# Designs tried in a protein design chat: miniprotein binders against o43061. Part 7

Target 1, 338 residues: o43061
Amino acid sequence: YNHSPEIQRSVYTLTGLAPSSKMAFVTMLTVRAANGENEVENTQQDWYYNSTRLLVHRLVKFKPTKSKYPVVVLAMKGIDQWKLDQLQEDGAIVKVVDPLYAHEVVDDVNDIALLDSRWSMMFTKLRVFEMYEYDRICFLDSDILPIKKMDKVFDVHQLSYSKDSVLFPPTLFYKPRRSIFWRRFTEEFAAYGLTRDDLYPYVFAAVSDPGMWHETPPPFKDYFNAGLFVFKPLKAHYKRLMALARFPKLYDNANMMEQSLLNFAYNSAGAFPWESLDWTFNGLWARKNDLPYLKAVHGKHWQPEGSLGYDEDTSKLWWDAFQEMQTYHDQQRNADLY
Key: E = the ipSAE of ESMFold2; O = the ipSAE of OpenDDE; V2 = 0.75 times the mean of E and O plus 0.25 times the DockQ between their complexes.

## First folded at step 3 (miniprotein)

Design e1b
Fold by ESMFold2-Fast, scan of step 3:
Structure e1b (fold): chain B 338 residues (1-338), chain A 118 residues (1-118)
Amino acid sequence: as target 1 above (338 residues)
Amino acid sequence: SDREEVELLIRFGDFLMEYGKHDEAIEWFEEALEIARQIGDKSLEAQILSHLAQAYMAKGDLDTALDYLKQALEIAKEIDDEELTAEILIQIAEVYLRKGEVDKAKEALEEAKRLSEK
């Protein structure tokens, strides 16, 4: 693992996992994604929904990438029931969630640069942090395609900044000055009944975002892509994220929506630094030279090659995977007739 | 780094200032000030004192704002940072104007102008 420099100095990190630990892959399907926003044709060309089905197929059925863990699709209220029924038949656990509207979350709606609908989609993604029944979640955008086994993504560290913890001494993986920053955040949320024990230990790990062009392997940047992250659902962290979401102008780059919020919430200089996952779990702007290393490719590869910086090999990979899924479903449909 | 931590705290305080959360911003700037002093970064210390002054100005506490700015000015002069000194003098002039002390404001602006011409 390519951990952030601060975390890499620690000698007292634990996975925090036991044989009884409940883990899940979770993806989010929004109304815009399910209905093929920006597509003028019929529902059969809903590529966001089709990509979601492919993700489910890769983790539930396809032997080379099949996971031992469940796959949950968080579906925004308003998606057609037949699409949800199909995902359930494909092997996913489908949970319908109410949208989080921007006007209900932010203190001043005039601070929102984007339309309410766009911000509501971003805020609704925060529902994933309310899935307290799981010990660890790997959230992945519906346009991620697994091409190798993903289960090792859960092998990340559980971090605790408790002053009394011999397993997580503050001097090894956060500076004493972070205790002042941490104190301010925890005190700010005291009205919610939050304590240090509610906020720690935590888990938050993601893959560095190298930008649109990179060498293989990509260079590390202290800024992660929010299309794949591993975390421990904690009520205190959900409340903290909702409190931060009230102030869009806090983020350096509000145009990145939830990615900006999460980078701010789990920044390396803060009380809850993110852990760097191996880049192969979230292959951004993947080209032919990256493919031998990647466990998953991330992008709208159903779009024509070159249109978004993708090459013919990554486009072919996605279409071959989609064809394999269709063949599988056709064979299952034929078997069900008997 | 510690400097990056301080800069992040200052940014957070500045955004709270935009939302009219002046008391909360002051608390963040005070945390940043404590860290800057522990590090011994005089430039950061002076910048944070300036941010504290802006927060007190927004609250209408002009005397407290002036006190912070005078502390910042002393530090900026000690480290021979002419650009920072000029910026602080402009803020001092703003405080004096709001207090109705036009002559003192003019003196501060003339000193800032002289430094900016170097």
Scores: ipSAE 0.000, ipTM 0.224, lowest interface PAE 13.9, mean pLDDT 76

Design e1c
Fold by ESMFold2-Fast, scan of step 3:
Order: C-alpha cells, then structure tokens, then sequence
Structure e1c (fold): chain B 338 residues (1-338), chain A 118 residues (1-118)
C-alpha cells in the first residue's frame, strides 16, 4: 500500500459553476439551554440571536456587504416563533430543522461520557449537509460579522480523484477470503446504492485555524476552523459524515465536536482533502492590524474576552455595526407607518 | 444488532489501517473483540484477532502479532473452519518470514496449501 503524497495530489480540479448555479449563505440558530432548560425568556440577553440578525442584515440589506445570494437561517425546532418571524422579515429564508440527538447518531451512548452534554446541539449542525437544493453553501457561525463583500467565497474548486485514489486502497498483503472483514470501508455505501460517482466530484473548503496569537497574515496550519466552510451538499457525503459521527473515538479532540469530525472527514491525507480558503473570509482572533484585510470578523465581539486577547477596536466595530442595524430597522418601522 | 456493530467496527478499523492510524484501529478492533466474546461468536472472534495481528504487524510488533494469530488459529481449528485456518496460516507465515524463521514460514504455508487445495 502506497500513501505517497503524489497519489494524494493526483486530483483533477474544476470549478463546476454555471450562471444557473444555486448558492446560499447558511447560518444555524440553535436553542440555547441553561441547566437543561430552554432559552431564557429575556431575549434581550440573547446575543447569539442578535448576532444572527446582524449577520442577516449585513448579507441581505447593508449595501457595502450585501450579497446577490440568499441567506438561510437553519433554525432548530423550539426557537420562539417571533424570533423566526423577525429573521424572515429581515430578509432571511428561515428553515426549521429537527435536532439530531446524540443517542440517534452515536452507536454507544457510553462514548458520550467522554464528551459534554452539548453533543446534541453540535450534531444538529450536520443538518446543513442535507440542503441538496443548493449547488454550493457557505456555512457561517452566527457570531461572524461581514465587513466587506463575501460573494467570492464561492469561487472554490470542485475536486475529483483519479482511479489511484486512496479511497479504494489495494489489498494489504494477500488475497483475502470472501469475508466482510476484508471489505473496504466504502463498500458500506454500496448497501445504500451509493457509488464512487455519488461521492465525486465534491467541494469542501475552509479557513486554517491560526490559534489565538498570530501574525498578519496568519501562518497556515493544516487544521481548519469549522465556523466557516464552503461545500456542495451531496447525499453520499451526508451519509458518510453520519457514519463517521457514530464513532467519536475517531476524532482527535472530543471537545471540538463537529470541528473535529469535519477535520477528520476532510483531512489532507484522506480521500476528501479540504481546500484552503483565503484567511480574510474567516477572521479568527482578529486584531486591529487584521481589520484592513478582513472580509469577515469571527468572534463574540459583543462581549470581548480579555483573557482571549480580543481587541477593543474589533469590539467597537461590532457594536457600531449593531447600532447601524438598529437604526436601519427603526427607520424602516417609521416608513411602514405610511 | 451486536453482530452488525462488530462488522461496522472492523470496516472502520480497516479504513484506519489504510490511513496509517494503527493505534486507533487497534482500539476499534479491541472493542469489536469484546463484543464478539460477549456474543460467543468464535468465528468472529478469530477474525478480529487476525485484524489485531495485522495492526501490530504494521507497527512492527511481530511478536504481539504472532501471539494474536496463534490465538486465532487455535479458535479456527476448534470450529473446523478450513478457509479461516488457511487464511490465518498465511498470515503466520508472513510473520515468520519477517522474523527470519524461514522453516516455520514454509511449514505454515504448506499447511495452508493443503487446506486450500481440498
């Protein structure tokens, strides 16, 4: 068996985009529970919801960052209807999804004992991979703030492999008997009528996670942040992700949840390597010096964490943007009176 | 079912072996072995022991691989599975060859040939 880098790099690239291609920005809004309870009634303290509204406003209404593509808010079942109605009024397409619970995904619930109870919310994020109506999706965490045009994020490659791909490795050292134990992992997809043509071509691109302290531009690290990624929704890839998600022991870091799963599923040495997006699309741990370059800032800048090194200038940027959105909505309400 | 879970764990373990993640593959094979023993499926147990041996061979731990294969061989013979016995003997021969024990490797291959030719 040859794990040569040359074999791993024998990839045909093609954009696969046509003028009729359907692209969308998608964010997830989950029910936030405290001590096992649903989100508190005082929604003025729900900064994730407020940040989601700001993200929608930036992509739908605010001219400097407005996209030509739709924005979909994938809302977990249980969120207050008035919040969903407001997001739709703001211009988002709102789709309600059923949660994916850990007991529905993980084969052995004892494996979850090594992980936080928040596993259920992280698995619900995988619902984004079922949006087959779109040719490409840019998923963004709701704490991302666009500060420049984002539409070029969809200009990524559609990847296919030669027949020499590591997806179908040869028998290791002898011709095995006809036993399920000698069958390749991908033969599992045959049980669902899936083939190699169902798996390729694929799209998966994300931004390298530079860590808390970094230079401008940040150095490349072969580990991506799952807060922003571009992909092509394919039933075969969704089934593959669900199959892998059943076994948390495959992940390098249980605390990173879906980020660990996605880094494993799309690792650089595997059958489906990730494509590196320009760092400016996902400005992690942004400092004042990063701002002239960034298209989007990623972080909980509504409540800066001093210990995490959040810059006061990025916090001000977020609050100014939030105030601008509130002013816009107040002006629209006044206009609607006529 | 438990048997289906074991089969899935083996498939994932094989995939991890191809990816060079031998330690993770061993963990999955060990989980599969525990379930197979709980079920009392001797054929399944022998096959899983064979997979553990492959993982240790890949790590260069030939003595541990041989120990697992000898356990698998004993079980395969007890359940009178000639195909499985031949398969395990071929793996034992590979281990002996890598250890430089050519005569033992030849003996194992000759036994495997006798079983496969029938």
Amino acid sequence: as target 1 above (338 residues)
Amino acid sequence: SDRRKVEWLIKLGDWLMEEGKHDLAIELFEDALEIARQIGDKSLEAQILSHLAQAYMAKGDLDTALDYLKQALEIAKEIDDEELTAEILIQIAEVYLRKGEVDKAKEALEEAKRLSEK
Scores: ipSAE 0.000, ipTM 0.210, lowest interface PAE 15.6, mean pLDDT 75

Design e1d
Fold by ESMFold2-Fast, scan of step 3:
Structure e1d (fold): chain B 338 residues (1-338), chain A 118 residues (1-118)
Amino acid sequence: as target 1 above (338 residues)
Amino acid sequence: SDRERVELLIKRGDELMEQGKHDDAIYLFEFALELARFIGDKSLEAQILSHLAQAYMAKGDLDTALDYLKQALEIAKEIDDEELTAEILIQIAEVYLRKGEVDKAKEALEEAKRLSEK
């Protein structure tokens, strides 16, 4: 089923937020070595963990970027306890989650490439959709650095549609026709007993992914980056995502498993179109000219010169921020001692 | 072969659809439809009718889209292609929902579910 995004967007009216609404920033810390990412060679120099600490510090302690909302770190089972204890001491709420392996989610186990270890844990990010205790979540990859206040990221409109939209599967207009996957998907969807009231109203908003170096502001593409998204946790949406995840051939690019799944699940022509967030909330491929506008910079800016996406100004910005955090922790230890 | 010519027209029409050139795509799909009917390939005819319906849906002409889908449905049933029949019924349900004809959309979807459960 394929609806015009304009028609679907025209029916939303309100943010759906109240003074009692529970909002949270959520990031995920995974066992990087286990998913084929080998940038961590010395556990004392675990830069993904260090970047996670910096993100927590920026949202919990650092006055210019400090949020009034909690920060939750979803830690994949297997992360060293001392890292979890430190994140909790830094002010994060730490929750340990079981990994979602590709072979547990994907029905077609004969596609060996999709079940390689580097993709096997990509579905673990879907655990964030099970956090039903919150009314609205902003998920952020741990390599995002807040540089201004981000609390307005939650000001996203909730979307509703006609009460029978829940009965229709995702887009089948062009590809693939005569697919056995439609039968399996429909059977699973129906087995969940999902209704319109279970699936609507919903919230899903993200920033368009430029995919490369860009002008300021970056050009819009109808494909979002899954490194930052705002959504309303609904059990029905989690069930729908898990049903779609079983059939990776429905996604555009299997190599980008969770991002491809989310772009498919919330495609602009489908029953649940994504809303565009202001690009400044997720500064991808950022250069000096972007920095005055950005609320957050996204990238592995701790990486050395010559790495993919390297830029001197964003690298300096990240290292200055990391030094500020270390100075803050040193000052707090000294204050606690005396 | 004439079949290869029809398949090439469909491919070019799909490329035009992806470019947002809906009227140009319709022109190629209509030409493909004439050729498919001339060679008597009912499967290609039903597929092309579905492509025409998608193009008219993209233009917001839901009545024309529905007419093409109903023609495609009749052919899919005639050739006993249950998978194609189910796919066309889903598209018919989508058109009915966009028109606000909810009960007709439900009927089409229930028929599609019945076929998919075989």
Scores: ipSAE 0.000, ipTM 0.126, lowest interface PAE 19.4, mean pLDDT 76

Design e1e (at its last look DockQ between E and O 0.54; V2 from the best seeds 0.00; counts 0 for: pae E 6.2 > 1.5, off the site)
Fold by OpenDDE base, look of step 4:
Formats: structure tokens, C-alpha cells, sequence
Structure e1e (fold): chain B 338 residues (1-338), chain A 118 residues (1-118)
């Protein structure tokens, strides 16, 4: 883990952040566009809801993983009210948000690698960057299962630039779709109507994405998974992010959706390099050997054997956790009757 | 190696194909395809596209199978792999035969034969 691009960080001052009372875990519950009549998609939507409930349960109720920090569910407009009410009952703060449609975010939607209905709302996750009421947010995908206490995830640094540093504007390279040539992108903050001082200090930390099955611990890759990240909501950063989002050509034609954008925006070679979180906070492609170290496991663990990323041990963990949640609610209902 | 990892994904897909779990196999092959693209292994990419085609053939979706095979063919030609090109052409011929397009199947087989005799 020492190979975070420390070299370019020599220009940045890392300062540890003190505990803040304004920190939250945030997840998102989206409405999958009702593709056609296939019963299978409705079942998938229900699983994401169930997974969201489980995440909330683990962070709010389940003693071994219970957090002292609030849990916010960003619910996309159009989710059934009974689901929202249930999540509130589970102890989440529910905030309804409007979707961010690709055609509203991107100048040319044809620059998106995959034009399917699922990708139309991929940018809705960016709504978390507007949560200025919090000093620090840990975003989690709804398919993350906490298995240990995660509160230390907020122990990150803020990055500041030295005014005396002749920072050459960082140059990023991007390859447009169907181009064999790399192009240079030099970021100009003035293009956003922002100064450098508007953008610093900042906080952005995430876990390296191994991309596939890996040894324990996983090797570090200078590419992070967007399923878990810690940041400070800043209006200037949202403005910057939305400006960059206009041009999918910059971020691999959004091949990995918002993850592509975020990896571009917080590129290690850029003006705002990401901070590496300990791998244990986001167990991607986790197997039995990883479990003793992990604080969370990330994947669609409810899926049956044969599914992409299926692992017997992690699947069992999820189902056991889900059953515990159900048992908890049954016990609560019985206690209220008595 | 990253290549070996992609090959493992393919093997998992193949096992699912053997079990008749074509939809699950497709998921694994699609993921393998993305990984092959990321590492820039064009040969693996073409092979995976062929595997996808086989999965869709097994599902009875011959048009989708043909589309994947055409993509594989383009890649195989780009990397100048004549053996791979010939193999893909044989698969294309099979799809055409199943579609009742006998003349196109013959053409594909003839081209495959020319490439194999070199």
C-alpha cells in the first residue's frame, strides 16, 4: 500500500482530519427503469432494496457493525413510499432525490460507450456530492455488507496545495473512443468559474479496485472502485465534477459509468489525486481467505451459484446476515405486541 | 498474470455452458471480454467473442451469435491471426447453416479453407 503516488503528493500537504459531528454513511437506492414486463427485473429491484435494508440494519442496529454515525439513504424519486417508510423505520434518514439523466449531464450522449436504459441514470450517484450539510461522507453501494465496525473509514486526510509550489498544471491523458492516439487534457479551473482556492483543501479517498480475483491482500492498482469512497462535499467540487461529466471522451466514454468519471476527476496524475483507503473497507471479489481481514464485503451476494462473482462463503455471509435482520424485525414486532 | 486470470474467467463460463447454464455463462464471458479489452489482449478478446457466440447459439439467438462472430472476425483479421480467422469463419458458417443461408455458409467455409491451406 506504500505505492500511492506519493511523489506527486510531495506538492500536497496531507493533514489529518479531526473527528467531526457532521459525518454520515450514505447509500443510494435507485429505481431501475422498468425495462419491459420481465418479472426478473422486478425481482432484482427488490434485492437491491433488501440489500439496502440490510446495509442500514448493519450500520444502525446490528451491534457488531453498528456505527455512531447517521445512515442516509438517497432514494431516487419514484420509489414506493412503503419502501421509504420501512427504511426510516430501520433507522435511516431517507432523502428523496431527482435522477440525473445522462442527457442532462453529457453534451453528446453518443459518446457514452453503452447506451442502455440502465446507463441513463448512472449519474444519479453524483447527487451525493451535493450533500453540503455534512463535513465528510462515506458513500457505500447498497450491495456492500459490513461485517466489522467501519467507523474508522472516516479517518482520512485533507489535501492542500502549497502556494509556493510551482505546480505545473497536471496533464491527464485520455483516449477518445475509436482513437488510437492519446490526447492531453490540462485542467483550467477558470473554465469552471473557479479558482484554485475554491477547490482546496479537499478530501477524496477510496479503495483500489483489484478488478478480479486476487491474492490476500490484493495488489494495489491506481484505479479505485466507486462503490465506497470518503469525501468532503464542496460546491466547487460538484461544479467541477459536473463540468467534467459533460465530456465522456475524457473518462473512457463512461465505460464504467460514474466510476470512470470519478477516476478521471480524482486521477493520481491530476490536480486532485485520490487517497488510498485500506483495502479492508471494500472487499471486492472477496473469498474465504480475505474474510478475516475485511470490514465489508462488496458484491451481489444474494445471487445464485453460477452468477458472476458468486462465492460460497460470501454468499453464506450475506444470507446469514439477511436472516438475522429478518429475525430481528420479527422479534421487535413481537415485543411491541407484548 | 492478467491473461491467466481472464482465461480462468473463460473456463468458468465454459463450465457453465457444459451445465446448460447459458445465461450465467454469458455473464462470465461478458466480464472476461471487458477484462481482455482492458489488458489489450486482442486474441483473447476474439476468443471470448466466439464463446459468447456459442452461448447465444445454444440459446437459439443466431442473430446475436452472428454479430459476435463478425466482431471476432474483424479482430482476428486485424491481428493477422489466420488460424483464428479460419476458426471463426467455420463458426460463422455454422450459424449461417442454422439460419438456412447455405450460400453464405459455403462462402465462409471456402475462405476458411483458403486460410488453412496456406
Amino acid sequence: as target 1 above (338 residues)
Amino acid sequence: SDREKVEELIKRGDRLMEEGKHDFAIEWFEFALERARQIGDKSLEAQILSHLAQAYMAKGDLDTALDYLKQALEIAKEIDDEELTAEILIQIAEVYLRKGEVDKAKEALEEAKRLSEK
Scores: ipSAE 0.046, ipTM 0.580, lowest interface PAE 2.6, mean pLDDT 87
Fold by ESMFold2-Fast, scan of step 3:
Structure e1e (fold): chain B 338 residues (1-338), chain A 118 residues (1-118)
Amino acid sequence: as target 1 above (338 residues)
Amino acid sequence: SDREKVEELIKRGDRLMEEGKHDFAIEWFEFALERARQIGDKSLEAQILSHLAQAYMAKGDLDTALDYLKQALEIAKEIDDEELTAEILIQIAEVYLRKGEVDKAKEALEEAKRLSEK
C-alpha cells in the first residue's frame, strides 16, 4: 500500500470517477468536398456522414454495442441541416461548432498559404477539449465502427503531478523560440486566471498506432493514434493545447496536425504522459485475425477493393453493419406509418 | 520487420499496377514512401520513388514521373549505389524517349553506361 499520498507519482490506479460523473462519446463531422473516394461511390452518398450515422446507431440503438452514455456529434458549421436533423432523430446529441482554422491558431506560418491548405480546418478537432460539461469524454473519429461494448474505455486513470514538480513542469520550455512562446503562453494563461493547479489532475489515454499491418496483438509504439482518445475536459489543458498549436515546429509531422500536436502535448517524457489504452478499443489496420479481439475497427472500410487499407473481411463487416442499420431504420419508418 | 512490411506495401501497389488501377497503386506507393522515410531506408525510398514514376508513366504524366525519378537518382547517388543509379538513369531515358526528347535520353543512357563500365 502507498504509505504517503504526498509522494504521488504519474502512475495512479484510481480512475477518479464517481457515480455522478458525466461521460460521453463524442465524434466530429466536418464539411468535406467530394473526393476521389466518394467519386468511386454513388455521388449522392456521403460516406463519412453514413459512417457517422453507423457509429451513432452502434452506440445508441444496436443492443450488442449500445452504450449507457450519450453520444454527441460535433458538427462543423456548414453541414446541411437535414443531416443534422437525421443524426438527432437517430439518437445523437448534435452540437454545431465553428471551425477552428489553422490561420487562427498558428503563429509561425503564413496565413495566406494556410488558407489554401487542406489542413486549414484540421484544428477544429480541438473543439472537443472545450466540452467542460462532461467529466470524461471518449473522442472517436467518425470512421470507427464499434463491434462490441465500448463503455469500459472510460475506466482509465486520473493522473496527478509528482511532489517533485520541477521534474514535471506544467509548461514547455525545451524548444527553440521558447522566449516568444513563453511570453505568449504566460500572457494568455494569466489573462484567464489559470495556474499550475488547474492542469492537474488530468486524464489522457489513447491506443498506440502500429502505422501499418501488424501481428496480433500489435507491437507497442510510443506514438498514439488520435482517432480515439479518452480525456478530462479542462480549460487549462485547452489553453495549453492552443498555445502549443501556435508553434508547429514544437511537434513532429505537421501534416497530421492534431495527431502530431496531441502526441507532443501528452508525450511520455513530458509533464502529461499519455496512458496506453488496450489496442482492442481502436482497431487500426485490422485484418481477419484481429477481428475476434476488437471492440471497434477503425478505417474507411466502405472503400472499394484496391483502395489503401482495403481488407475483404473488414469491408464485409462494415457493409453488413451498414445494411443492419438501414434495415433498422426502414422498420422504424414502417412502424411510424402504422 | 518494418522493412518487410514496407516491401509488402510495394507488392500491393505492383499488383494494382498490373490490374490497371493506377490511382490506387499511387496511394499504396505514397504510403510506402512515407513509411520508408520514417524507418530511414534510403535504398527502399529510391525504389519506391521509381515505382511511383512507373505509375505516373502508365497514366501518361511523364513530367511527374521524371520528377520522381530525379529524386530517386539523387538518393541513389547519395548512398553510392552505382547499380541503382544506372537503373534509374535507364528509366529517366525511357521517360525522355516517351516525351520525344531523344538527345536527353541519349545523355542519360551514356551516363548509365559510364557507371556500368566501372
Scores: ipSAE 0.340, ipTM 0.711, lowest interface PAE 4.5, mean pLDDT 81
Fold by ESMFold2, look of step 4:
Structure e1e (fold): chain B 338 residues (1-338), chain A 118 residues (1-118)
Amino acid sequence: as target 1 above (338 residues)
Amino acid sequence: SDREKVEELIKRGDRLMEEGKHDFAIEWFEFALERARQIGDKSLEAQILSHLAQAYMAKGDLDTALDYLKQALEIAKEIDDEELTAEILIQIAEVYLRKGEVDKAKEALEEAKRLSEK
């Protein structure tokens, strides 16, 4: 990535980021699934909402991890107003977004399940790329728990092409059904209504995804996790991303949802290679030996023993953090009574 | 190897099935399925779909189980694995019997028997 021979030939510039750059952490809150969960109004049982509150608390209020940058919650239309009000009281900027449905994005809707809410959530997440008011965004899944200061995550490079880099046509790779061979897909920027210069310079950085449990540190894989990524919102890149999203077969039929699309679009061998962030910003499959180094742990650690997200040490860490947040709010409520 | 790591995920799901923790087993099998698809291992993909079907059968969700088995059957036929195809057909027949669809169960069993007589 930053140290591969191909990445080292790309141009990095120290003049890419303006002195008054506007940065933000952004997360997303989606509508609860209508599978019986709507019959329960208790916030203790709505763990997506609870984990979002905890993320906001850790970046806005909790002194050991507090950020100097704003935290934005993109809330899908249909979230209860009292949850939005609480997130604003917690210190987040709340922006409500309309869903983006598969039939609005994909050319052949028969390639996907039209009623699968995961596809709608995937496409709706792409709206984060439209937040042009920011110079850099760090997107975080709501099941990420900061445990140290996170602000250095924005220390990434603005990437520019060079004359030598132009010798490689913009190429992406995909695997057709019934084939054991990968195929090349050469991009035609004019088909997007763009020129090469519209697309550079850009910023896109993420953490390598180990895929499962690992040693400390995790091994590098040339495939990033989309639970945390840093980018500059650019109209040209959003237009490119939406054009690629039309064809799920090119990005593994979204086997890993938005992660499949983003790894396709920012492939290390393509015209817009991703930059590798330090693994400690996105602690995937984190275990006890990882914790001294990590700035954030990533997982649904509220889940009970036996679940995929459970680990004795990280789950205890998560529950301790959740209890600290509840104590903070109890203390604020009692202080307001005086 | 990546294949060995996916097989470990399946083993963890199987242990949870033995403990009666079907919902957790499904989580592990779904993760294993995503990994098998990413590495392109069609044989593992079909096996994992069968494990998912068994978990949903244990929960009494026969329609979901049948859907997973039909996906597994399609893959087994695509890779021309007659032994796997026959095993999946036997599982499909058991789902049809539990749904009370005896004629469909018999059809699936007859196809499985034809493949095993080869």
Scores: ipSAE 0.074, ipTM 0.598, lowest interface PAE 6.2, mean pLDDT 83
ESMFold2 (binder alone), look of step 4: mean pLDDT 91; pTM 0.907

Design e1f
Fold by ESMFold2-Fast, scan of step 3:
Structure e1f (fold): chain B 338 residues (1-338), chain A 118 residues (1-118)
Amino acid sequence: as target 1 above (338 residues)
Amino acid sequence: SDRYLVEFLIELGDFLMERGKHDEAIKRFEEALEEARQIGDKSLEAQILSHLAQAYMAKGDLDTALDYLKQALEIAKEIDDEELTAEILIQIAEVYLRKGEVDKAKEALEEAKRLSEK
């Protein structure tokens, strides 16, 4: 028995299967900043809200980036109704969701210390895993700006188990030579209704997080950025994520709670390894030399010079895009008067 | 009771054990035990009691481990599961060996061998 099994791909790709037809882009709108920065006021000058509008505009209306798939904004309860009405007018499907607070998710809230105040609403992002009406979802942080067509992001594989793979921990006992009981337990375990068929096939694909000021193309890291991921909503996977979320010490990264949870849940050595998406779908820490390749730029590019990650080219790109959206809406408003 | 929760609690407990987080694993196995008892699944109850015993052994609390294993043994015998009974007896023998009670360990191993040979 190998107590630390060697890293092996426990799954295989299913071939000959067409992508499902019910696909959607989904983003989350909350009052709190996703990365733990100061909360943005729920006002007309809310740049997270404005960035969300720009994302919607890019996927719904702007011809060079317009998608054939719907865009859903999961809006946390408590956001001003006029903001939700505007997003709907912009062409988004707006769905209001109840927040998932840390005290409702985490088994021992004392384990999360100072994180609670800033990060309690980060678990609300897990609501996206309950959208069972869709066959595939591409989740995007609201600070992602599409600059080319994104629809091919859904061209990812369904992953299924290998007959040789271990679905659950290697054994209930430290000595698998006593395997008679383990085999018996596996049969009893299945009797509770969570079967391999409930968990497979699955879809989970994301872009590796290359770190700041990377090469072009960025080097692969076996750690993904949770700002963009493609998955198949499955009730069994949602229940698994909720169970794992109860224990922050398992995925021990105070600064990136939901990203740490997802990297733990879909780690390469586990039963549900993540699939690598082409880096151009999630352009992290983008510089001028990256821009010709990118389908989307990811960052708070509305922030002024001197901000972490500021770059003149990406800043200009974002402000030009924002101005273009405002001009489009002004022209539509004027047309409605006639 | 949530069937998915019981399964995830056991899986999570085992992962916590592998990471040396024995107290956290015990809490998860205790929750799983409560749920299994509410469902009335005696086989699952005995299996979870065995997980609790392994956690307490890892902490060096051999007396508590033995108590959990004896509870599991009683249930395994009640449901007439010879394979489960043999496995629990092997674990009881391991506890006795760690306590230095070699004769009691030999007795448990001989009974386990008798059951597994059938």
Scores: ipSAE 0.000, ipTM 0.237, lowest interface PAE 14.4, mean pLDDT 76

Design e1g
Fold by ESMFold2-Fast, scan of step 3:
Structure e1g (fold): chain B 338 residues (1-338), chain A 118 residues (1-118)
Amino acid sequence: as target 1 above (338 residues)
Amino acid sequence: SDRWIVELLIEWGDLLMEQGKHDEAIKIFERALEIARQIGDKSLEAQILSHLAQAYMAKGDLDTALDYLKQALEIAKEIDDEELTAEILIQIAEVYLRKGEVDKAKEALEEAKRLSEK
């Protein structure tokens, strides 16, 4: 049928940043069980924690990659206090957060996999959207290693749209008034005193997910990796994300729950299309040929070469970086002793 | 329930169609089709196949559109939904007209008219 109202929109390409704007890099450290590791006394190294320390060191202390912006570690409740204390000594701002369990977020949890502790905590990354004290955040997974300056990642566009643009299907502005989903969302949104005007202007930018083997530069895919994204924390956007999160069947793919949710919430056809960041900010499945271009490599490069398709050069890069950090900390301890 | 999610996806696909985003609409309609088939809702399945056909028509792929509409027609007839059958036959006629197959278009319209008259 051809009886649709014209929905008008305008795009503003200004950054929206002022000299007083507060920007931060944010990463998340989860309990070992959430990463598939045993929480019962294990003598094995916590490599996610070690990688988090390396990320902090690269952005706070290491001159070639040092940022002028703070680094915040969102630490899930239940992480050992000594790890939190160490990250603070390393120069991070440490903020403890309660996990977001799937059973607290999803309306219908008849899937037994969502009740498992490993799966139940997958929405905890959404806590980053509640950091309203910052004007712009770059979220990075703790297994990202900066190898060049990252500060230009914040140079993304601030977008505004007509009030008649669609929030999600169906909407009051396009096809009014008959969806139980829309009624529930509207009721929840209104309960927080929020309006459509609170959703704009917004910022959401991320790097396209290239897949495991790719050319240099990688081909563009209209699906982003949620391991690095830049956004403006807005209460209205957090509440919108939480409302959408209640219905996993809308955004598909339960195995990539928060990434699938974010791709749905910020899809290119919707009211809040994502901006494509330069691929060099999130070097997924990086190989030797990618390294001259990358500002950051993303992956579990502490694992033996070849186990995940990584080559010797990316593994060596990670281990050299880890050694540099250990040497720095050893020198600081020796200076403090004398 | 799964039914309202399918209906919501159909409305989203329709919105993408209006924006000229036909490839994106097809992906959404294909997702709706998967769910409709899983829940065994033949009426929704036929409706979604009709929406897929409209998307392929918009892209100029009349043969693929006709294949989807023929599948939808078979289902609509199986479930004895005369209103849906008539709607699908009108769409089949539109495809045949665009293909220049006037006699086949006329035959489909005559069948649709017969169903709409009781």
Scores: ipSAE 0.000, ipTM 0.285, lowest interface PAE 12.6, mean pLDDT 77

